# Ledger of designs, part 454: VH-VL binders against q0aze0

Target 1, 268 residues: q0aze0
Amino acid sequence: MKIILVNNRFKENTEKKAQEIAGQLSALNVEVIIDNGLDEPYAGTVDFIMVLGGDGTMLRAARRYGQRAIPVLGVNMGTVGFLSNIEINELAEYLPLILREEYSLEARMMLEVAVFQQQSLLTRVFCLNELLLRSNSPRMLSFALEISGQKLEPYRGDGLIVSTTTGSTAYSLSAGGPIADPQLDAFIVTPVASHIINKRPLVVSPEREISLHLLEEREAIIGIDGQIKMDFGAENRVLIKRAPHPLLMVNLKAKPFFTSIDRSLQRQ
Short names: E, the ipSAE of ESMFold2; O, the ipSAE of OpenDDE; V2, 0.75 times the mean of E and O plus 0.25 times the DockQ between their complexes.

## First folded at step 19 (VH-VL)

Design OO5 (framework fv_inotuzumab; at its last look DockQ between E and O 0.66; V2 from the best seeds 0.65)
Fold by ESMFold2, look of step 20:
Structure OO5 (fold): chain C 268 residues (1-268), chain A 121 residues (1-121), chain B 112 residues (1-112)
Amino acid sequence: as target 1 above (268 residues)
Amino acid sequence: EVQLVQSGAEVKKPGASVKVSCKASGYTFTNYYIHWVRQAPGQGLEWIGGINPSGGYTTYRRKFQGRVTMTADTSTSTVYMELSSLRSEDTAVYYCTRDYEGTYFYAPDYWGQGTLVTVSS
Amino acid sequence: DVQVTQSPSSLSASVGDRVTITCRSSQSLADDYGDTFLSWYLHKPGKAPQLLIYGISNRFSGVPDRFSGSGSGTDFTLTISSLQPEDFATYYCLQGTDQPYTFGQGTKVEIK
């Protein structure tokens, strides 16, 4: 069995811990590739991905590996978030199940985000939580939202969030969007500080295509999962679709979403 | 072995343009951003901007917007940085840098050898 | 813009000395998830800069274990536990969290 360990390279002592776990797995005849995070994702065949860290590390792992249909386990090394399944101190307990491939999978929809300049594709990014369009100046944005070619009345405000159901408990929630069951596939479209009083959050079929562009010259930013930041201007357009593959999250420990929701949100 | 090899030193007059090249080898060129950083004499390092060679996405530090253009030629694995309307203050050593996470965070793992650009009256 | 300042600007040390260089930012370098993108570089005249430490404390591949990093929030430290002759260089910190990305002014380590 070959496993990728995705390390949270941006907190202290995580590299040493990843090496320790890799040694433990190697002693059990598991081939281990450590993703140190500075290089491109490992391209070879693997059976399993173990993510050592919190939600930020999982979001990065999803962007790097989420389209490869490989089981991904979140292992918490601190405060529990929405995307970890087990704690690091429980890993030894669950290792036999991992090695025997005795676990269930929960599919989590991802977004495919394509940014254009005029007719040219500039970049394509996958994300697990959300795309944020926001102003990068003191001025509001005026922008157009199209859903499968259907133009909505123009938006005016600080921006817009297009999230997955997994992302419903992230920035979308803070902006007034609904909490969604992550087992559903949907887009959640949440305005940010809209000056149009009747612009409410929308829940949209995952089969739709969502397009955004500015209606006047302004400096804006596209944010992806609260991590990637890209300049966005009047010459740009972004197209958002359901990604070809969901993230396949490993479920070893029962974590009932609805009974845990208050505890998870309280840590915010 | 990852290498970034830059073009040679340039001497320019104020108002001219300069185009510096950065040829990459030892890795998959289109999977990494190339950013540019300069160091004027006696000054610190200053980030200029970056390019994603895969689709040509660019981001520039605001003070250089309108004067800088970055392009990539995937057939030669080469990035170009062109700086126009040169001033004496643009005299510096210009470095290209490689970074996988071009718009998430910046932590370049490999740097070019540097290109001295001198702008003299 | 995030400003980053190093201290000292230069220092003289002997082979075998423990050397400490500090880097202070004008604001916290942690992102929304608590991840911090602070790196350290070594630069010798006529050579390309070299990555030493990323993410505060993680040594880049091939970097000797005498180099270590620490810190949090706005204050960060590079330590060389036992200075070697090849460690004569200028050292830079880099904040890579927010554009525009910014470097410290450099610390020149001289053997004297």
Scores: ipSAE 0.746, ipTM 0.876, lowest interface PAE 1.3, mean pLDDT 90
Fold by OpenDDE, look of step 20:
Structure OO5 (fold): chain C 268 residues (1-268), chain A 121 residues (1-121), chain B 112 residues (1-112)
Amino acid sequence: as target 1 above (268 residues)
Amino acid sequence: EVQLVQSGAEVKKPGASVKVSCKASGYTFTNYYIHWVRQAPGQGLEWIGGINPSGGYTTYRRKFQGRVTMTADTSTSTVYMELSSLRSEDTAVYYCTRDYEGTYFYAPDYWGQGTLVTVSS
Amino acid sequence: DVQVTQSPSSLSASVGDRVTITCRSSQSLADDYGDTFLSWYLHKPGKAPQLLIYGISNRFSGVPDRFSGSGSGTDFTLTISSLQPEDFATYYCLQGTDQPYTFGQGTKVEIK
């Protein structure tokens, strides 16, 4: 068995723990690759990915490895979040199950975000939570939203979020989006401070495609999972689709999502 | 071994353009952003912009927009920075530097040796 | 734009001295998940800048233990526990959280 340990390069404690876990796994004849995000993603075949840290670390891991159809386990290290399944102090208990591959998987839809300049593809990113389009100034944006070729009325506001159901408890929630069952596949389109009072979020089928572009010569920013920022102008278009592969999240421990939402949100 | 090798020193007249190259080796070229940073005489370091060699996405500091163009040639693993309408204030050593997922400056880790661009009448 | 201010602009020190350089940003450099893109660089004339510290406190590969970084939010510190002859240079902090990415103005560490 080969395992990638993904840790947070910004948190020294996660690096140390990764080394410890790597030693333990090696002692069990498990090959371990440690990925702190500084180096290139490991290109070889692996059987399991263990993410040590919080939601941010999981999001990075998802972007790096989500396309490879590898089970991904979130191991929380004292942070508040929604993407970890077990706590670090529980790892020893569940390690035998991991090694025997006795766990269930939850397929979480990811976004495929493609940014174009006219007809040229500038970049393509797969992400677990959301795409954010927002103004780079105090001024509102005017932008066009198109869903499966259907052109909606122009949006005016600070921006727009296109989120997965997984991402519904992230920035979309802060912007007034609905909390979605992570077991659903859907887009959540949440306006950010719309000029239209009570502009409602949209829940959109994962089979549809969402496109955005500016209707004016204004500079904006695209944000991806709150960790990637890109300049976005009138010459650019963004296309959002369901990623061709979901993230396979390991479910070792049942988590009562709906009964724990209030507690989790209050702690954030 | 990761290396960034830049083109040689340039001397230009005001109003002219300069194109500096940065050849990368020792890693997967398209996995890392290349950013450009300059240092004018007696001044600090200043970020100019960056390019994702995968697809060619660029981001420029506002003050350089309209004058700077960054391009990437994946076949030669080379990034170019062209600065037009040169001014005396553009006299500086220009550095290219590598950064993974470079829409953020995570930690530019490897740098070119620098290219002196002198703008004088 | 995020302003980054280093202090002091210059200092004189001797070999063996403890040196502390501070960097203050005009706004928090933590992203939505608490990751802070603050790095420290050493720069000598005629050479390329060298990464010392990334993510506030992580030493880059090959960087001696005498270099350390600390801080949070808007206040950051680079510490050289015992200054060595090769450490006389100009140091810069860099914020990579928001565009445009900005360096501090630099701190020149000179021989006393």
Scores: ipSAE 0.559, ipTM 0.839, lowest interface PAE 1.2, mean pLDDT 92
Fold by ESMFold2-Fast, scan of step 19:
Structure OO5 (fold): chain C 268 residues (1-268), chain A 121 residues (1-121), chain B 112 residues (1-112)
Amino acid sequence: as target 1 above (268 residues)
Amino acid sequence: EVQLVQSGAEVKKPGASVKVSCKASGYTFTNYYIHWVRQAPGQGLEWIGGINPSGGYTTYRRKFQGRVTMTADTSTSTVYMELSSLRSEDTAVYYCTRDYEGTYFYAPDYWGQGTLVTVSS
Amino acid sequence: DVQVTQSPSSLSASVGDRVTITCRSSQSLADDYGDTFLSWYLHKPGKAPQLLIYGISNRFSGVPDRFSGSGSGTDFTLTISSLQPEDFATYYCLQGTDQPYTFGQGTKVEIK
C-alpha cells in the first residue's frame, strides 16, 4: 500500500506530527509520500490519501488529488471542520480499518473551472467549494451569466458565487445562499449584493455548463475555494462545469451534518 | 537539478526598454509560475510580477502595469521580462524565481543568478 | 499594502553565537483557513537569495537544522542556534499572502 500524507506545512509546528504518523505507517509496511504543499503534486499512483489538517488543507488536497478517484481521509488536528472525518487522537484506533479497507466512501462533486482570454485557455483548475467572482474596488460589476446556452438578463452588483453543495456552507452561505445536503449534486448560483431586486440564488442541475464574463471593464477577481485569486477583466471568460470525477471522501465514523451546521450557525 | 539561468548585464539610456531572459531546466516548465523580483543598489527586494507559462496568465505589481510585459516560450523553457520607458530608478539586479502556486501564495524556492540592468546617460 | 518590518537592521556576531531576527507585519498573514505564508531567505552579495524557511517554521530541503522559524499572526522570528562562518549574510522575510508580495528591509548579520 502506498499513501500520500498531505500535511499542512503553512502552520507552526506541524512537521513533527507528520513524521510521527509517517513512521507509524512505515512500520506497518505502508509506503508513505509526504506532500509538503510547496511543490507540485506527487505524480505516481497511490492507494489512499490522508490529509492532516483542517478544511483548508482538505480543499488544497481536493484541488491537487481529487480527480484521481483515490480515497481521501480528513484527519483533524485542531478546530472542528466540515471536511474532516476523525480527530488525530483517534487515528491509531482507525488505522487497522484503513489498512483493511473497511470504510465507506462518500462522493462529493467538484467544479471544473476554465478561464479564457480571447478564446485561449489561460488556466484550468478543480475545486471542492466554489468559484467567487467579485469586484476588487468599491464599484459594482456588470456581468453576464449563461446557463447551458441560456443567456440570463445582465447582473449588476458586487459579484456571483457558483458553488457545489459541499460549498453551500462556505461563501455561498455568507451571501445568502441555501444550506444544501452535501449528498446532493447541484450547482448553487448565489448573487453577491445584487442591485437587481429579482436576482435570487439558483439551484441547477450539475449537468449544466455555466459561463461568466464582464459586460464593462472593471477591476474584478475570481476566487477559487478562498485560496486561488486571479484578475478578471472584460477580455476574460470563465466556464464552469461538473468535474469528471468526484472527490471520494472516507467515512470511518458518522458525522451528523445538520446538527453540526445548526451548532455552527448559533456560534457565528 | 533545478536551474534558472538569466541573460547577461545590460546598460540602457533613459526611455529605452530592456528584455531579460530566464531559461529553466530540471523540472516541468509549465507546472510552475515564474516571478520577477528586483533589488536596486542599497535597497531591499521588490516583487514585480509573475507569469504562468502554461497559459500565459500574468499578474503585475500595479506600479509597473503599462510598462512591464512578461512572456513565456514553452519550446525553449524561457520566460522574458520586458521593462519599457526606463528611468534611472530602474537600475537594479533583476531575479527570476520559481513558485508552484503563484496566485494562491508566493514562496519561491529557486532563484536565477540575477541580471544587472543599469540605466544612465 | 501589507508592510513588513525587520528588527534589527543589522547586528554583529561571532561564530557560535545564537542569533534572533524578528519580522513584524502590519496585518495578520493568516488566510481564512489559518495558513500563513511567511518565508525567510538568506542573501549574499553576488549570489541569488536562498530559501531557508517557509510556512513560518518549515526548513527547505538541505537547510541545516540550526535554522528555525516561529511566530504567529503579525510577529515572526528566525533563529540561528549556533552561527557558522557561511551564515554571515543579509536575511529577508517575505509575506506571500497578499499582493503585492512584500519583503522586509533586511537584516545584515556581520562579523564582530
Scores: ipSAE 0.810, ipTM 0.902, lowest interface PAE 1.2, mean pLDDT 91
ESMFold2 (binder alone), look of step 20: mean pLDDT 90; pTM 0.913

Design OO6 (framework fv_inotuzumab; at its last look DockQ between E and O 0.61; V2 from the best seeds 0.00; counts 0 for: pae O 4.9 > 2)
Fold by ESMFold2-Fast, scan of step 19:
Structure OO6 (fold): chain C 268 residues (1-268), chain A 121 residues (1-121), chain B 112 residues (1-112)
Amino acid sequence: as target 1 above (268 residues)
Amino acid sequence: EVQLVQSGAEVKKPGASVKVSCKASGYTFTNYWIHWVRQAPGQGLEWIGGINPSGGYTTYRRKFQGRVTMTADTSTSTVYMELSSLRSEDTAVYYCTRDYEGTYFYSPDYWGQGTLVTVSS
Amino acid sequence: DVQVTQSPSSLSASVGDRVTITCRSSQSLADDYGDTFLSWYLHKPGKAPQLLIYGISNRFSGVPDRFSGSGSGTDFTLTISSLQPEDFATYYCLQGTDQPYTFGQGTKVEIK
C-alpha cells in the first residue's frame, strides 16, 4: 500500500507528529510519500491520501489531489472544522481499518474555475468550497452573471460567491447564503452586499455553467477557497462548472453535520 | 536537475526597453509559475510580478503596472520580462524564480543566476 | 502593504558561534486558516539567493540541520546553531502571504 501524507507545513507544531505517523505507517509496510507543501503534487499512483491538519490543509489537498479519485481522509490536529473525519488521538484505533480498506466514501462535488482573457484560457483551478468575486477597493462592482446562456440583470455591490454545497458553511454563509446538505450537488450563488434589494441567493443545478465579467473597470479579485487570489479586470471572464470528479472523502465514523453546524452557530 | 538560466547583462539608455529571458529545464515548465525579483545596488530584494506559463496569466506589483510585460514561450521553456520606459533607478540585478502556488503564496525554491541591467545617463 | 523588518542589519561572528536573526512583520502573516508563508534565503555576492527555510520552520532539501526557523504571527527567527565558513552571507526573510510580496532589508553576517 502506498499513502500520501499531507501535513500542514505552514503552521508550527505539526512536523513532529507527521513524522511519527509516517514512521508508524512504514513499520506496517506502508510506503509513505510525504507531500512537502512546496512542490507540485506527487504524480505517481497511490492508494490513499491522509491529510493531517485543519480545513485549510484539506482544501489545499482537495485542489492538489481531488480530481484523481483517490480516498482522502482528514485527520484533525486540534482545530475545529468541518472537513476532518477523525481526531489525531483516534488514528491508532482506525489505522487497521484504513489498511484493510474497511471504510465508506462520501463524494463531495468540486468547482472547475477557468479564467479567460477574450477567447484565451489564462488559468484553470479546482476548488472544494467556493469562488469569490470581490471588490479590492472601497468602490462597488458592476458585473454580469450568466447561467447556462441566460443573462441576468446586472449586479451591483461588493461581489458574488459561487459555492459548492460543502462551501455553504464557509464564506457563503457569512454573506447570507443557505446552509446546504453536503450530500446534495448544487451551486449556491450568493451576492455580497448587493445594492439591488431583491438579489437573493440562488440554488442552481450543478450541470449549469456560470460565467461572470465586469461591466466597468474596477479593482477586483477572484478568490478561491480563501487561498488563491487573482486580479480580475474588465478584459477577463470567469467560467465555473462542476469539476469532472468529486473529492472522495473517507468516513471511518459518523460525523453529524446538522448538529455540528447548529451547535457552532449557537456558540458564536 | 532544476535550472533557471538567464540572458546576459544589458546596458540601456533612459527611455529604452529591456527584455530579459529565463530558460527553465529539469521539470515540467507549465506546472510552475515564474516570478521576477530585482535588487538595485545597495538595496534589498523587490518582487516585480509573476506569470503562469500554462495559459499566460500574469500578476504585477502595482508600481510596475503599465511598464512591465511578462510572456512565456512553451516551445523553448522560456519566460521573458520586458521593462519599458527605463530610468536610472531601474539599474539592478534581475532574478527569475520558480514557485508552484503562484498567487496563493510565494515561497520560491529555485532562482536564476541574475541579469545585471544598467541604465546610464 | 505588509512591511518586514529584520534585526540586526549586520552582525560579526566567528566560526562555531550560534547566530540568531529576527524578522518582524507590520501585521500578522497568518491567512484565514492560520497558515503562514514566511521563508528565509541565503544570498552571497554574485550568486542567486538560495532557499533555506520555508513555512516558518521547514528546511529545504539539502539545507544543513544547523539552520532552523521558528515563530508565529508577526515575529520570526532564523537560527544557525554553529556557524560555518560558508555561512558568511546576507540573509533575507520573505513574507509570501500577501501581495505585494515583501522581503526584509537583509542581515549581513560578517567574519569577526
Scores: ipSAE 0.836, ipTM 0.911, lowest interface PAE 1.0, mean pLDDT 91
Fold by ESMFold2, look of step 20:
Structure OO6 (fold): chain C 268 residues (1-268), chain A 121 residues (1-121), chain B 112 residues (1-112)
Amino acid sequence: as target 1 above (268 residues)
Amino acid sequence: EVQLVQSGAEVKKPGASVKVSCKASGYTFTNYWIHWVRQAPGQGLEWIGGINPSGGYTTYRRKFQGRVTMTADTSTSTVYMELSSLRSEDTAVYYCTRDYEGTYFYSPDYWGQGTLVTVSS
Amino acid sequence: DVQVTQSPSSLSASVGDRVTITCRSSQSLADDYGDTFLSWYLHKPGKAPQLLIYGISNRFSGVPDRFSGSGSGTDFTLTISSLQPEDFATYYCLQGTDQPYTFGQGTKVEIK
């Protein structure tokens, strides 16, 4: 068996910990690739991905590997979140189940985000939680939202969030969006500090295509999973649709979503 | 072995432009960002901006907006940085740097040898 | 903009000495997920800067074990446990969390 260990390289001593775990796995005849996130993702065939860290590390792993239809396990290293399944001190207990493939998978929808300048594609990025469009100045944005070619009345405010149901508990929630069951497939479109009272959050079919562009020149930014940030101007537009493949999250330990949500939100 | 090889030193007058090249080798050029950093005499390092060679997306420090242009030539694995309307305070050594994630975080792993640009009349 | 300040600006030391350099930021360098994008570089005049430490404490490939990093929040430290002749150089920390990305002003380590 060949696995990738996705390391949380931006906390102290993470490489040493990853090497220690890799040694334990190698003793069980598991071939291990350590991904520290400094270089491009490992391109070869693997059977399983183990993510050592919290939600931020999982978001990074989803962006790097989520389109490969490989099981991904979140292993919590101390901070409670929504995307880890087991704790690091439980890993030895669950390793036999991993090796025997005695676990279930939960499919989580991802977004495919394509950013254009005029009609030229600048970049394509996948994300698990959300795309954020926001002002990069004290001035409000005026922007257009189109859903499957249907133009809504113009938006005016600080920005807009387009999230998955998995992302409903992230920035979308802070902006007034609903908490969604991550087993649903949907887009959640949440205005940020809207000037217009009638602009409420929308829940949209995952089969729709969502397009955003500015209606006047302003300094704006698009953010992806709260991690990637890109300048966005009047010459740009972004197209958002369901990614070709969901993230396949490993479920080894039952983790009740609704009771976990209260604990996680209060701790954050 | 990853290498970034920059063009040679340049002397310019105020108001002119300079175009510095950075030729990459030893890795897949389009999978990594190139950022530019400079060091004026007696000063520390200053980030200028960066380019993703895949698609040509750029980001610039506000101080340089309107004066800097970065381009990439994927056929030669070369990034160019052009700085216009030069001033004496633009005298510096300019470095290109390699980074996997240029807009999430910045931790350049490999640097070019540096290009001295001198602006004097 | 995030300001990053190094201390000391220079120091004199002998081969074999333990050297400590500090880097302090004007705000936490941790993102919303607790990840910290602080790195350390070694720079000799006329040569390219060299990555030593990324993510506070992770040594880059080929960097000797005598280099170590630590810290959290706004306060970070580079330690060289036993200086070697090739370690006399200027050292920089870099915050890579928020644009504009900013370097410390540098710490010059000189032979005594």
Scores: ipSAE 0.646, ipTM 0.842, lowest interface PAE 2.1, mean pLDDT 89
Fold by OpenDDE, look of step 20:
Structure OO6 (fold): chain C 268 residues (1-268), chain A 121 residues (1-121), chain B 112 residues (1-112)
Amino acid sequence: as target 1 above (268 residues)
Amino acid sequence: EVQLVQSGAEVKKPGASVKVSCKASGYTFTNYWIHWVRQAPGQGLEWIGGINPSGGYTTYRRKFQGRVTMTADTSTSTVYMELSSLRSEDTAVYYCTRDYEGTYFYSPDYWGQGTLVTVSS
Amino acid sequence: DVQVTQSPSSLSASVGDRVTITCRSSQSLADDYGDTFLSWYLHKPGKAPQLLIYGISNRFSGVPDRFSGSGSGTDFTLTISSLQPEDFATYYCLQGTDQPYTFGQGTKVEIK
C-alpha cells in the first residue's frame, strides 16, 4: 500500500505529525509520500490520501489529487471545519481499517472552473468549495450570469459565488447562501451584496453549465476556495461545470452533519 | 536541480522595448508560476507580474499594465518578459523566479541570476 | 494595495550580535483559512535574492537555524540569533497574500 500524507507547510505541527505518521506507516510496510504543498504533486500511483490539518489543507489536496479518484481522508488537527472525518487522536484506532480498506466512500462533487480570454483557455481549475467573482474596488460589478445558455438579468453587486454543496458551509454561507446536504450534487449560486435587495440564491442542477462575464470595464477577481486569486476583466469569461470526477472522501466515522451545524458554526 | 537562467544584459533607448528570457530546468515547467521582480538602483524589490506556463494566464502589477507582456514557451521551458515604452525609471536588474502553481505568491524559492536592463538616451 | 513597512531601514551590527527586523503590513496577511504568505529574503549585491523564511516562521531548505521568523496578522519579525559574516546583506519581507504582491522597503544590515 502507498499513502500520500498531505499536510500544511505553514503549520509546523502538521509537518511534525506527518513525519511521525510516516514513520509509523513505514514500520507497517506502507510506502509513504509526504506532500506539504511545496513540491510538485506526486505523480505515481497511490492507494490512499491522508490529509493532516483543516479545511484549507483538504481543499489544496482536492485540487492536487482529486482528479485521480483516490480515497481522501481528512484528519483534523484541532481546527474547526467541515471536511475532516476523524481527529488526529483517533488515527491509531482507525488505522487498521484504513490498511484493510474497510471504509465507505462519499463522492463529493467538485467544480471545473475554466477562465477564457475570448476563445482562448487561460486556465482550468478543479475545486471542492467554490468560485468567487468579486469586485477589486469599492465599486459594484455589473456582470452577466448564464445558466445553460439562459441569460439571466444582469447582476449588480459586489460579486457572486458558485459553490458546491460541500462549499455551502464555507463562504457561500457567509454570503447568505443555504446550507446544503453534502450528499446532494448541485450548484449554489449566491449573490454577494447584490444591488437588488433580497436577491435570492439559486440551487442549480449539476448538469447545467454556468458562465459569467463582466458587462463593463471593471477590475474584478476570481477566487477559488479562498486560496487562489486571479485577475478578471471584461475580456474574460468564466465557465463553471461539474468536474468530471468527484472527490472520494473516506467515511470512517459517521458525522451527524445536520446536528453538528450549529456547534460548528458557533465555533468559527 | 532547479535552475532559472536568464538572458544577458540589455541597453535600450527611451521608447524602445526589451524582451528578457528565463529558461527553466530541473522541474516540471508547467507546474509552477514564474514571476518577475526588479530592483532599480538604490531601490527595493518590486513585483512586476507573473505567468502560469500552463495556459499562459498572466497577472500584472497595475502600473505595468499596457507595457508589460509575459509569455511562456512550453516547448523550450522558457518564459519571456517584454517591457515596452521604456523609460529611464525602468533601469533595473530584472529577476525571474519560480513559485508554486497558483496565483498566491507562495514565497518564490528559486531565482534567475538577474538581467540588467539599462535605459539611457 | 497592501503596504509593507520594514524597520529599521538599516542597522549596524557585529558578528555574534542578535539582530531583529520587523515588517508591518497595512492589513492582515492571513487568507480565508488562516495561512499567511509572509516571507523573508536575503539579498546581496550582484546575487539573486535568497528565500530564508516562508509562511511567517518556516525555514527554507538549507537555511541555518540562526534565522527565525515570527508574527501574525500584520506584524512580523525576522530574527538572526547570532550574526555571521555571510549575513551582512539587505533583507526584505514579502507579502504574497494579495495582489499586487509587495516587498518591504528593505533592511540593510551592515558591519559595525
Scores: ipSAE 0.040, ipTM 0.600, lowest interface PAE 4.9, mean pLDDT 90
ESMFold2 (binder alone), look of step 20: mean pLDDT 90; pTM 0.927

Design OO7 (framework fv_inotuzumab)
Fold by ESMFold2-Fast, scan of step 19:
Structure OO7 (fold): chain C 268 residues (1-268), chain A 121 residues (1-121), chain B 112 residues (1-112)
Amino acid sequence: as target 1 above (268 residues)
Amino acid sequence: EVQLVQSGAEVKKPGASVKVSCKASGYTFTNYYIHWVRQAPGQGLEWIGGINPDSGYTTYRRKFQGRVTMTADTSTSTVYMELSSLRSEDTAVYYCTRDYEGTYFYSPDYWGQGTLVTVSS
Amino acid sequence: DVQVTQSPSSLSASVGDRVTITCRSSQSLADDYGDTFLSWYLHKPGKAPQLLIYGISNRFSGVPDRFSGSGSGTDFTLTISSLQPEDFATYYCLQGTDQPYTFGQGTKVEIK
C-alpha cells in the first residue's frame, strides 16, 4: 500500500506529527509519501491520501489531488470541521480498517472554474466549496449571471457565491444560503448583500453552466475556497461547471451532519 | 534538483527597457507560479509581481503597473520580466522565485541566483 | 499595505549563542481558516536567499534543527538555539497573506 500524507505547511509545525505518523505506517510496511505543499504533487499511483489538518488543509488537498479519484481521509488536528472524518487521537484505532480497506466512500462534487480575459483563458482551477465574486472596495458591483445561456436580470450588491453542496455550510451559509444535504449534487447560487431585495438563493442542477461578468468597471475579485484570489474586471468573465471527477471522501466513522450543523448554529 | 537560472547582468540608460529571463528545471514548469523580487543596494527585498506559467495570468505590485510585463515560454520553461522606462532607483538585483500558492498567497521555496540591473547615465 | 517590522535591525553574537529575531506585522496574517503565510529567509551577499521556515514554524528540507519559528497573529519569532559560523547572515521575514507581499527590513547577524 502506498499512502500520501498531506500536511498543511502554513499551520504551526505539523511536520513533526506527519513524520511520526509516516514512521508508524512504514513499520506496518506501508510506503509513505509526505506532501507538505512545497514540492510538485506526487505524480505516481497511490492507494490512499491522508490529510492531516483542518478543513483548510482538506480544501488544499482537494485542489491538488481531488481529480485523481483516490480515497481521501481527513484527519483533524485542531478545531473540528466539516471535512475531517476522524481526530488525530483516533488514528491508531482506525488504522487497521484503513489498511484492510474497510470503509465507505462518499463522492463530493467539485467545481471547475475557468476565468477568461476577453476570449483568452487565463486560468482553470478546481475547488470543493465555492467561487466567491466580491467587491474589493466599498462600492457595490453590477454584474450579469447566466445559467446555461439563460440571462437573468442584472444583480447589484457586494457579490455572488456559486457553491457545491459541500460548500453550503461555508461562505454560502454566512451569506444566507440554504443548508444542503452533502449527499446531493447541486450548485447553490447565493447573492452577497444584494441591493435588490427580491434576489434569492438558487439551487441549480450540477449539469448546468454558470457564467458571470461585470456590467460596469469596478474593483472586484474572484475568491476560490477562501484560498485563491484573482482580480476581476469588466473585460473578464468566469465560467463555472461541474468538475470531471468528484472528491472521494473516506467515511470510517458516522458523522451526524444535521445534528452537527444544528449545534453549530445554536452557538453561532 | 530544482533550479532557477537567470540571465546575466545588464547596464541600461534611464528611459530604456530591460528584459531578464529565468529558466526553470528539475520540476514540471506549469505546476508552479514564478514571482519576481528585487533588492536595491542597501535596501531590503521588494515583491514585484508573479505569473502563472500555465495560463499566462499575471499580478503586479501597483507601483510597477504599466512598466512591468511578465511572460512565460512553456517550450523553453522560461519566464521573462521586462521593466520599461527605467529610472536610477530601478538599480537592483532581481530574483525570480518559485511558489505553489500563486495568486492568493506567497511563500517561495526556490530562488534564482539573481540578475544585477544597473541604470546609470 | 501590510507593514512588516523586524527587531533588531542588527545584532552581534558569538558562535554558540542563542539568537532571537522578532517580526511584527501591522495586521493579523491569518486567513479565513487560520493559515498564516509567514516565512523566514537567510540571505548572504552574492547568493540567493534561502528558505528556512515556512508557515510560522515548519523547517524547510535540509534546514538544521537549531532553527525554529513561533508566533501567531501579528508577532512572530525566529530562534537559532546555538549559532554556527555559517549562520552569520541577514535574515528576512515575509508576509505572504495579502498583496502586496512584504518583507521585513532584515536583521543582520554579525560576528562579535
Scores: ipSAE 0.012, ipTM 0.550, lowest interface PAE 8.5, mean pLDDT 86

